# VH-VL binders against q9m1h8, part 40

Target 1, 233 residues: q9m1h8
Amino acid sequence: MEETMAEEGCCENVESTFDDGTNCISKTEDTGGIESKRFYLARTTAFEMLRDRGYEVNEAELSLTLSEFRSVFGEKPELERLRICVPLRSDPKKKILVVFMGTEPITVKSVRALHIQISNNVGLHAMILVLQSKMNHFAQKALTTFPFTVETFPIEDLLVNITKHIQQPKIEILNKEEKEQLLRKHALEDKQLPYLQEKDSFVRYYGLKKKQVVKITYSKEPVGDFVTYRCII
Below, E stands for the ipSAE of ESMFold2; O stands for the ipSAE of OpenDDE; V2 stands for 0.75 times the mean of E and O plus 0.25 times the DockQ between their complexes.

## First folded at step 19 (VH-VL; framework fv_ecleralimab)

Design Q6 (at its last look DockQ between E and O 0.62; V2 from the best seeds 0.69)
Fold by OpenDDE, look of step 20:
Structure Q6 (fold): chain C 233 residues (1-233), chain A 120 residues (1-120), chain B 107 residues (1-107)
Amino acid sequence: as target 1 above (233 residues)
Amino acid sequence: EVQLVESGGGLVKPGGSLRLSCAASGFTFSNAWMHWVRQAPGKGLEWVGRIKSKTEGGTTDYAAPVKGRFTISRDDSKNTLYLQMNSLKTEDTAVYYCARDLDYWYFDYWGQGTLVTVSS
Amino acid sequence: SYELTQPLSVSVALGQTARITCSGDNIGSKRVHWYQQKPGQAPVLVIYDDSDKPSGIPERFSGSNSGNTATLTISRAQAGDEADYYCQVWDSSSDYVFGGGTKLTVL
């Protein structure tokens, strides 16, 4: 009766330390250091976003280090100096403005003051407001008085570029022709495509609009690429 | 302000030819898909054909009744749309409108139209 | 070919609500657009994408689309609303398709 001792193979749990690049912003008491870092991250992401939206972005702005940023803007940056104004690559006459808002509540008065301040800026066709506080309904309504589209981003949404996440699919925006070809090929209406909501982080990052169709490519090894199409609703 | 102004309409005999023009202003013409739509006297609207933007291939499509007889073209440098009509038939008698399709598959601006009369 | 069907005419009393229908197979899956045409004038877009309004179009105009029927609704009808109304869709097989048009009479 040979007792075959079953060797319990110690499966060493290799805790793969997923270095979650969640840079824990350590709550160190240096409030100035934290603020400058937040603006650096948000501004960098804003430039990346604008690049990906087809705006002309200086590569030097994308490669700026935190140290260099602090050297230029200080530990307590002036919000006006953080502003980004860049032209659309396809139409240099069209410019987008990114405005960083303060920590104060955003009121109708604040929005009107901003409107007056930017009124002399020729060629603005869009604006992005980076918010550090909540905007009330009245202030939101006041944004509709601008002669161009105004988008709002909580600064927290810009601290990390969502497109740099390793597991993020490749997103391609179809033009009108490509959309039409897709629909014709499959005898579909755009309403029959799976939807992405306007509030989706990718939709917001890319500035996608209603009725646009995106091609989403998921790369899974070893299975290969999976492609899906979604319509913005 | 967006404006579309058609011209070139007139009286033509069956089997004849006519060229319509549409002058566009107030927008970036080169980015727009442009269309011709016609309306026979006392009848409804009928799509004639389109030309896509050059950036999206500049291809043309035509309604079945005019296919092979009509040709749509554009000159982006002149902000002008054209409709060459050959082998005209009495059934082609209509007001011809140029229309803009800047978004997805609807006509947000129309010209005032030009009358084409095909009669013996 | 894809086809759109509209009533030939609709009558509405002044200040009442007019409803103009546009019927098509599974039209609810399509985007429906509406045009107003007054006598001797070019068509004007009044509704796009089922329910959206161009700038300058009165709030009295609204659109809906479901199932096999799209509807243009004109609330508080005015004498100036008397016109022909056309629905339009894009179809993958038929391209741009118009309805036959509906004459709205304001009484």
Scores: ipSAE 0.776, ipTM 0.948, lowest interface PAE 0.6, mean pLDDT 91
Fold by ESMFold2, look of step 19:
Parts: structure tokens; sequence; C-alpha cells
Structure Q6 (fold): chain C 233 residues (1-233), chain A 120 residues (1-120), chain B 107 residues (1-107)
């Protein structure tokens, strides 16, 4: 069943109020310019990452320029206004939330406050925290108690999109059925496939989990295509 | 709370037919591969067959002893799995379990089973 | 067709450690899952992926898998552990395969 209620609910939950220009007109050119550029780059990469993971992302967000970003959010963006909430294309009732965290250390108290803040967001099935500070061990454990997957990315890891390198191979993620058919065809078990580490930046970019398989196609002329499969461990 | 509840078991003569149902609740049924596993009285567990999620092709596979006689189907709008059993043999006498295969190829939840007796 | 072999029965003294084996050709290349079944009840998953435990399964249940043998280990055996235990794999040629089952008796 197709339903757009989840997207409207996301927008409703992340809606923010704008102050007049007199409250935010002053800025430090060096500091404000650098801060807004970092948020712009990270937010753009986040949208690209969500699109590549199969979420419904509008083209305007992917093509937003730095100057357009600054005209909407200013040189010192309010972090809550930067949040992203988009539905999964294959199941629009499922939504992902991206939260940009501040520079304060992230504690169990911070995680509990976030949990309360988002507890009324119907259909939330995943969350990504963009970090500017270290998250202590207890706060990380508190994230595992959420009823859905919570991922963390240091903002520095989102300043460039790692998939935009010219020499990158073509990558396809296999579903469970495709993995089964691959193994049948070659009379293999999944422990016999070459591995790709769970911590690999590519694995983290796509949010891949243990036991998933990726098909990697290298195209070099004139040799032609070379295909390999790797299992996440 | 994940629940699987089988129904439709009973006594049937060899050559007869019977339809089993498995009502599922507490999870997104459409995402799961669903299976039938049987156990003859005093015997071990035997895989009968499965149906994949619709998004992964919705195809069925059967164990050799039942292929061509049994048909597995699903109705995702009713969260229900079915087993149509035709040309029944006395060797088909068993408790039939509905089982969920959500992760990679094991059964994390089982129904309590329904008894099928094939006897003259 | 791929086959799994289990002993028909295993006995353990109360409070001692029980080991139930599941043998198969190159079973170490597969992921082994274990089910407990008490009389008149449905099977319950106790180990998946060789050694992982579902929520609610006591720490005294553990599993291992290497070479041609997977083992379910139950430490500090209790009377309530008396049951039939089945190993299961997915195999690329035979699909879902169960072992024949092992009756665990706690003396």
Amino acid sequence: as target 1 above (233 residues)
Amino acid sequence: EVQLVESGGGLVKPGGSLRLSCAASGFTFSNAWMHWVRQAPGKGLEWVGRIKSKTEGGTTDYAAPVKGRFTISRDDSKNTLYLQMNSLKTEDTAVYYCARDLDYWYFDYWGQGTLVTVSS
Amino acid sequence: SYELTQPLSVSVALGQTARITCSGDNIGSKRVHWYQQKPGQAPVLVIYDDSDKPSGIPERFSGSNSGNTATLTISRAQAGDEADYYCQVWDSSSDYVFGGGTKLTVL
C-alpha cells in the first residue's frame, strides 16, 4: 500500500520557526562562513546518501548551492532546522530521521532527551546522528535501546561523498533472494564469499549489515567487466 | 508480540485434500519468508516448503516428497499463510508448523502446530 | 542431498555440562542454528549463526562450529533442559536441512 502520510508527518514533526532578521543579522565572517559551509557539505552528502539507500529525496535538496543554503539557513544555522526526515521509497510508511548534533559532549541525558523529542514521530524506523563531538560509551549503549537502528557519523566523514570518485566500481546490494540464488548457482555458502568489513566506509555509507552481499563490477576498457561479490562481516 | 497460529488440521483419507492456514500477527508479514515444517509422530523435524516475500519474487520451493502435491500461498492483506495439500498419503501424517524466516535462513518463530492425520 | 547427523541421545548429570553434536560435510562453512523442543510444544530457537543467542535464552547455552562438527553446549544443566534438540542449516543445494534430533536427558 502507497501512503504519503509518513512524509507529511515527518515535515510536521521537524517544522521550525524563523526569527526576524534582526536576531541573526550579525556574524563573524571567518567563523560563520566555515560553519555554514561544513553544514552545507554534510547535509548535501546526507541527502545523497539517503537517495542511494533508497529514500525519497527531492531533487532540489540534491542540487542546492552553498549560496542558496545560506539564504535559507543563514551563516549560523539552527541545528534543529537542518534535520532531514524522508520516507523509504519501497515502503513510504517507514521514515528515517537525520539529526545534526551540537558541539556539546553527547551523554545519556542527551540521548534520553532525543528519545522523548522523537517519540511521537509515527513510522520512524531509522535514525542517523551527525556528530561534532565525542559520544561516550554509556551514550552509545543508550542508542542501542531505541526500537530502531541508530547510526552515527562524524561530520568530517560527510564533508565529501566517497562514492563520487571517477574510478569507483559499480555497486549493487543484493537482497536475500538474490544472495540465495548467487550461492545456489556457485554451490557456495556465504562464509565462502570474500569478505567486506562492517567498518568499511562504503559499508557505512550504504548502511549495510552483516550477511548482506554486494555485487561489485569493475569496468576497464578494453578488458571488459569484472564482477566480484563480497559478504559483510 | 509475534504470533503464528495454525488451523485446518484434521483427519483425511489417503488421496484426499486439506487446506491449512497460519494467521500471523505482531510483525510485518509481507517482509518475511514463510515456511511449513512438519513432524511425524515420534519423528524429527522435516522442512516442507516456503514462500518468499512478494518483493523478492514471491516464489515457492518444496521438499521433494511433497512437490507437485502441496501448494503454498500467502495473502499479505490478511497476514495469512496457506498450505493446500492434495493427493495426501499416510506418510504425510504429521504436526504441521508455520515458521518465520526473517533473517538469513533460520526459523526465529514457530506456531504451535496443527495435526494432520491421513488414515484409511 | 546435504545431511546432518546428530546422536540419538545424550545424558548429563544435573548441574554438569552437556554437549550435543551436529555433523555434516564442511558444516563449518555453513551457519548452524539450534532448536529446543519439549514434549507437546513447538520448537524454540536457542542458537543461531553458530553461536548467537536470541533474547531470553540463558547464557549457559552456547554454540560452536568448525570443520565437520557443530556443537551445542549447555552448562549447569537443569531438569528443564530435558528436550529434543535439532540442528539446522541452509544448504545451497538442499535448502533447509534439519538434523535427526537429539534427546537430552538430565539425570
Scores: ipSAE 0.648, ipTM 0.898, lowest interface PAE 1.3, mean pLDDT 87
ESMFold2 (binder alone), look of step 19: mean pLDDT 95; pTM 0.962
OpenDDE, look of step 19: ipSAE 0.770; ipTM 0.947
ESMFold2, look of step 20: ipSAE 0.641; ipTM 0.893
ESMFold2 (binder alone), look of step 20: mean pLDDT 95; pTM 0.963

## First folded at step 20 (VH-VL; framework fv_ecleralimab)

Design R1 (at its last read DockQ between E and O 0.74; V2 from the best seeds 0.74)
Fold by ESMFold2, last read:
Structure R1 (fold): chain C 233 residues (1-233), chain A 120 residues (1-120), chain B 107 residues (1-107)
Amino acid sequence: as target 1 above (233 residues)
Amino acid sequence: EVQLVESGGGLVKPGGSLRLSCAASGFTFSNAWMHWVRQAPGKGLEWVGRIKSKDEGGTTDYAAPVKGRFTISRDDSKNTLYLQMNSLKTEDTAVYYCARDLDYWYFDYWGQGTLVTVSS
Amino acid sequence: SYELTQPLSVSVALGQTARITCSGDNIGSKRVHWYQQKPGQAPVLVIYDDSDKPSGIPERFSGSNSGNTATLTISRAQAGDEADYYCQVWDSSSDYVFGGGTKLTVL
């Protein structure tokens, strides 16, 4: 291992501070090294995403290094061990499950098998599937039969956390009551709010659905706060 | 299967009181805003009032004709919505429906209704 | 307070297209929902959010909303479509508002 660290690698020659998970791969690392790095990056982003959505996430998972990840999971991690199940901070009886799928095409059979497997985990209110393959049209429709929301993310979309490289305004997700009070306060109707597209990366990162409203607060010195509201469309 | 079943309707004299119940099943009752909507014989639908989910404050709102006379409550442990009607008037004669407002401000499921007749 | 106006009745020949209007000041800024009520029965949601259909509602039911008028359209009308139809909105000042209802008669 120390022999590998002494070699000149692409990491030593990388001038960019940005790492998308592919920029520093040594010749001495096999295909398994690339795969484990992809799982590490995606899993770390998933934990950060769940924290930002209001789930209780252990800080040790957020600060796990690639070396520590590989020591626990190996160069070709077993997918079942990568799963994440954490409770919602506001209601600890409600849990979300993150499942890392294999490279085989995702079919209706695969979705049904997953449904049976997770029946043992009472209290699930949401699930995220991290995909390495295309999900066919019939498999996508099968996800709608779950009694809770199921989201999908291609693993490539989780290799970087999109929120780390922008100024972070204050984000508040309005519940139905808060949305109603907003509309009454300003004498607005539902369709008169500015829109944010459902497929927007920001919307998907926070798991927002149509008709939800987000309050976005930008702190501007010396002028003060700037607030905007967006309705998901 | 989502079901809403109203009960407690009947004949009452003006000035009297009556309590309606709506038994809910097939969904997470505590997440829904619940409403009463009424329909006088041969007439259209009229919103009576609502109670919000407890985690959104559990507050009530009423249409002007019933405000101060009607009280809406809920018991999430029994999946039951209630309407207490006091100081009843003949114009309160109607079929009373229980309705679910789970999404944004429309009624996706209705009960079959219970008839309240106010006459002397 | 906010008001919705519907025609009292609409007639349509079997197999033809029926259109039921719901008029209100700037109704296009609101989301319009439609309910079907057959005699002696509870209302049933047939359109929500102007044009969306709940599961089990046939494709021949459709809706639109623009300006001061929302429209429920029933293509290829069947005898079983004979019913009262109500539009409904949420309004920021008046809360839940129903139209007066339209009796659809299939000839």
Scores: ipSAE 0.692, ipTM 0.907, lowest interface PAE 1.2, mean pLDDT 86
Fold by OpenDDE, fold request of step 25:
Structure R1 (fold): chain C 233 residues (1-233), chain A 120 residues (1-120), chain B 107 residues (1-107)
Amino acid sequence: as target 1 above (233 residues)
Amino acid sequence: EVQLVESGGGLVKPGGSLRLSCAASGFTFSNAWMHWVRQAPGKGLEWVGRIKSKDEGGTTDYAAPVKGRFTISRDDSKNTLYLQMNSLKTEDTAVYYCARDLDYWYFDYWGQGTLVTVSS
Amino acid sequence: SYELTQPLSVSVALGQTARITCSGDNIGSKRVHWYQQKPGQAPVLVIYDDSDKPSGIPERFSGSNSGNTATLTISRAQAGDEADYYCQVWDSSSDYVFGGGTKLTVL
């Protein structure tokens, strides 16, 4: 009667404590208004985005602390003072305007009022609207009446810069020549490339357009760099 | 408004030379790839060649029938595209159009063309 | 070399729908562009990237591209639509390639 001792294999449940870095938001009693902090974050991200899109951005705007921001704009910033207007580095005659919208519903009337307000701005070739409310279909249609491209961002999308995530790949935008050479080298059409959608957060951040090709470099230790190309669709 | 205006067409003998010009206006010429496209009388459209923008290398490419005989150049300070045609043949008889390629590999604006007739 | 094939001619009755085809090997993987050329005039871009329309082009014009055939569709054909139509692609080996053109007649 050989007592076969059943070896109870202790499956040590390695609880991978995903240290949710969510807890290190020390509730410092941010005695400052929640509103000023939101605008600070959104405005900072907007400057970073504009820099990464090739606009001329003052480094002082990128390094501005929340305390300094509140000193300049107060706890209840005037929205017009938050506006950003910067030239394109490659063409200083082309300027982009960033407008922070209020919490009120955005109507056709609101869009028309904005159109009148900015009509005297020379050299505007693009505009970004930072939204705190939903825009109705009629207001969206009214944006097409501007003589330049208008992009809209919910303010929530600008509270965090998506490119500052440690695991973000290096993105390089191919020019037309580089795209052509890539396609020739591989005897490919751009439709045959892996794609990114226009609604993708990276695509929107960088302001990429349909048919542009991006080079994405993933660094993975110890394997090295992995490069892929994607076409915007 | 975007405008392209070709000039320099005319009658030339076989083996002769001719230089076409295309004056561009209404856009940033220096950023555009510029093309020549031709159309023989009663025939279809035929790509002749291109010149890329200077910021993208400013290189030229030509269709096989004109390679070694035709040269495309540009003067961005004058917003002008050129086509130097040497060793002209009767088969080169066509209306020559300048065209803009500002996006990806299509022609969004065309000139009215200039007629080149190669005849003995 | 890459080649595009178009019918020599297409006829359509006034107010009817015209369809002009452009055939090429795996053309569906390419971007097809269409040009209208009226007699004695320069070509005009009417469709780019298979189905997109330049500003000023009527909504009656549409494009599609799949498999080995791209199609320009002209709905509610008007007398002013009588023209030659050319398809065009870019090819990595052949550069810029035009179809032979199609004469559209409006009856």
Scores: ipSAE 0.809, ipTM 0.965, lowest interface PAE 0.5, mean pLDDT 92
ESMFold2, look of step 20: ipSAE 0.685; ipTM 0.905
ESMFold2 (binder alone), look of step 20: mean pLDDT 95; pTM 0.960
OpenDDE, look of step 20: ipSAE 0.768; ipTM 0.945
ESMFold2, look of step 22: ipSAE 0.651; ipTM 0.895
ESMFold2 (binder alone), look of step 22: mean pLDDT 95; pTM 0.963
OpenDDE, look of step 22: ipSAE 0.762; ipTM 0.945
ESMFold2, fold request of step 25: ipSAE 0.654, 0.685, 0.607; ipTM 0.897, 0.905, 0.884
ESMFold2 (binder alone), fold request of step 25: mean pLDDT 95, 95, 95; pTM 0.960, 0.960, 0.960
OpenDDE, fold request of step 25: ipSAE 0.792, 0.809; ipTM 0.962, 0.964
ESMFold2, last read: ipSAE 0.647, 0.684; ipTM 0.890, 0.908
ESMFold2 (binder alone), last read: mean pLDDT 95, 95, 95; pTM 0.961, 0.961, 0.959
OpenDDE, last read: ipSAE 0.800, 0.795, 0.799; ipTM 0.965, 0.964, 0.965

Design R2 (at its last look DockQ between E and O 0.61; V2 from the best seeds 0.69)
Fold by OpenDDE, look of step 20:
Structure R2 (fold): chain C 233 residues (1-233), chain A 120 residues (1-120), chain B 107 residues (1-107)
Amino acid sequence: as target 1 above (233 residues)
Amino acid sequence: EVQLVESGGGLVKPGGSLRLSCAASGFTFSNAWMHWVRQAPGKGLEWVGRIKSKDEGGTTDYAAPVKGRFTISRDDSKNTLYLQMNSLKTEDTAVYYCARDIDYWYFDYWGQGTLVTVSS
Amino acid sequence: SYELTQPLSVSVALGQTARITCSGDNIGSKRVHWYQQKPGQAPVLVIYDDSDKPSGIPERFSGSNSGNTATLTISRAQAGDEADYYCQVWDSSSDYVFGGGTKLTVL
């Protein structure tokens, strides 16, 4: 009766240290250092986002280091100095303004004050508000009084550029012709395409609108490129 | 304000030719897809054809009843849309509207139309 | 060819709700647009993308689209709402397609 000792193969748990590039912002007591870093990250991501949306962005703004940022803006940046105003590449008469809001609650009064402040800015066709506090319903409604589209981003959504993740698919926004050709080719309606919601972080980053179609190309070695289309709903 | 103003309508004999124009203002004409839609007297709306924007290829499409007889063109420098109508038939008698398609496949602005009458 | 069917006429009493239907095969999968045309005037867009309203269109106008039927609803009908109404879609095989139009009479 030979007791075959079953060798318990030690499955060495290779703890794949997923280096989650979540740079744990160490809670060092230097509140100023943390604040300046947050604005640096958010502002950099905002420039990247604007570039990817087709705005004219100075490469120097994209390559700015944290040290350089602190040299220019200090450890406690003045919010007005952080503002970004850049023209659309396709139409230099159209400008977008990025405004960084303070930590105070955003009220209707705050929105109205901002509206007055920017009223003399010629050629604004869009605005992005970077929020450090929650906006109430009344303040949100007050944003509709602007003569152009206003988008809001919590600053936390801009601390990391969602497009810089290692395995991000190539994204192409179809123009109207390309959309039509796609639909004709497959005898589809745009409502029959897989969808992305407007609230999706990707949709918001690229500033995609309802009824736009994006081509998403996934490159998987060795299988090759996989292409999907999604409609914004 | 967006304005579309059609002109060039009139009386023509069967087999004749006519050229319609649509003057556009109040928007970036070069970026818009432009259409012709017609309405026969006491009848419904009928799509005639379109021309896409130049940046999207500037191609034209036509409804089957007018294909080979009608030609749509545009002059972006003049903000003007054209409809060349050849080999006109009595059935082509209609008010012809120019219309803008700046979004996806609907007409947000229309001209007041110009009447084309094909009669012997 | 893709076809849209509308009733020839609809009547509504003043202050009541009018409903104009537009029927087509799987029209719910399409985007439906609606135009108002008053006598001797050009068409005016009143609803686009099934239910969205252009600026200047009264809140009394609404649209819905499901299954094989799209509906234009005009609540609290006014005398000024008397007009012809046309539905329209885009189709991959037929391009731009209009319904036959519906005459709305306000009584």
Scores: ipSAE 0.792, ipTM 0.958, lowest interface PAE 0.6, mean pLDDT 91
Fold by ESMFold2, look of step 20:
Structure R2 (fold): chain C 233 residues (1-233), chain A 120 residues (1-120), chain B 107 residues (1-107)
Amino acid sequence: as target 1 above (233 residues)
Amino acid sequence: EVQLVESGGGLVKPGGSLRLSCAASGFTFSNAWMHWVRQAPGKGLEWVGRIKSKDEGGTTDYAAPVKGRFTISRDDSKNTLYLQMNSLKTEDTAVYYCARDIDYWYFDYWGQGTLVTVSS
Amino acid sequence: SYELTQPLSVSVALGQTARITCSGDNIGSKRVHWYQQKPGQAPVLVIYDDSDKPSGIPERFSGSNSGNTATLTISRAQAGDEADYYCQVWDSSSDYVFGGGTKLTVL
């Protein structure tokens, strides 16, 4: 019944002297430090985001605890081990890769090295870079040479999932055919739909592209469903 | 490098038939909506019709002057678009272009065209 | 059905700016695309979505669209810009519609 014994006492011996002259590890529940917790939170949010975008995500990854994360990856994780590669549910031949970048400035050399490293990954059709530093202008331009879409997220934007609400609307992304039929049905032109900007956190969370349309269904229990459409601009 | 190559044009009498082909390469053909656009000698561009990607229904649409006489089809295993033209009229005389529509409703790549001449 | 109107011809002196118009009822509510066609060749996309350029199109090509008129602008006109230019839209009632074409002559 008493299985949590690791919470007590000094956890680890350290060969160096600390600021107050003690050689003892704190008994705090996050003994691995803030760095590993940030990776855990960002990685969990990334899995939730990929699930919501329609990728096949293992439920175990969504329910992983900090202690389980630390037992697998350690208190200072090797960044390459944190990578995520999952297939699109609707077309399992298409895969997305999520790469966690280090604290060093990201340069054209860094981007080209990444391109070479992933060149043999068959079926890769999209990539997300989780950043801990700013990319210089030349590195950003180098990303445009990839044969698929590359998105970037500062790690700070992934420490909490922005979509966590009690009452979330139902989201449906229209394909090109569905958008065309919507416009014909209402005798509307493309630019006459209400807009969402590409910079919007909602748009970035779902990875929506310019000219895509989303159908948003709000469920209000006293009144029935309310449907609205938004076009990405 | 995207490439579209039309073939099958020629001289035919009114009432006759021709079948045009468009060989595609350098892109995932099955993801694209494919179109035929024609240009009569000395005249402007005229949309003929389209076939949507299979994932979006694979249906066809035609301009009024050709509806019922022309049939568009695709073979995704051969990366080939087809135009079957029946009951040809002299006003069908044109260069016929194959065009790709992979984004929202414009033609980013065109073939070089094949000439169809309908004359008695 | 929806119609687009272009001037039949436009002349520009070498090195000067050419403007080719495409007129349509409320064309500003639509996305306008432009194609260049040189003699004996297929059309080539030069502008899409009113003002966006495909890779490889020179910076001197630009586009705008508001009200009832869209405009293709070619700055520092070169002899190689001499061609026919077509505008095109998608329309909810008429589908794919082309303008009649404009012959650009570089003097």
Scores: ipSAE 0.652, ipTM 0.893, lowest interface PAE 1.4, mean pLDDT 86
ESMFold2 (binder alone), look of step 20: mean pLDDT 94; pTM 0.954

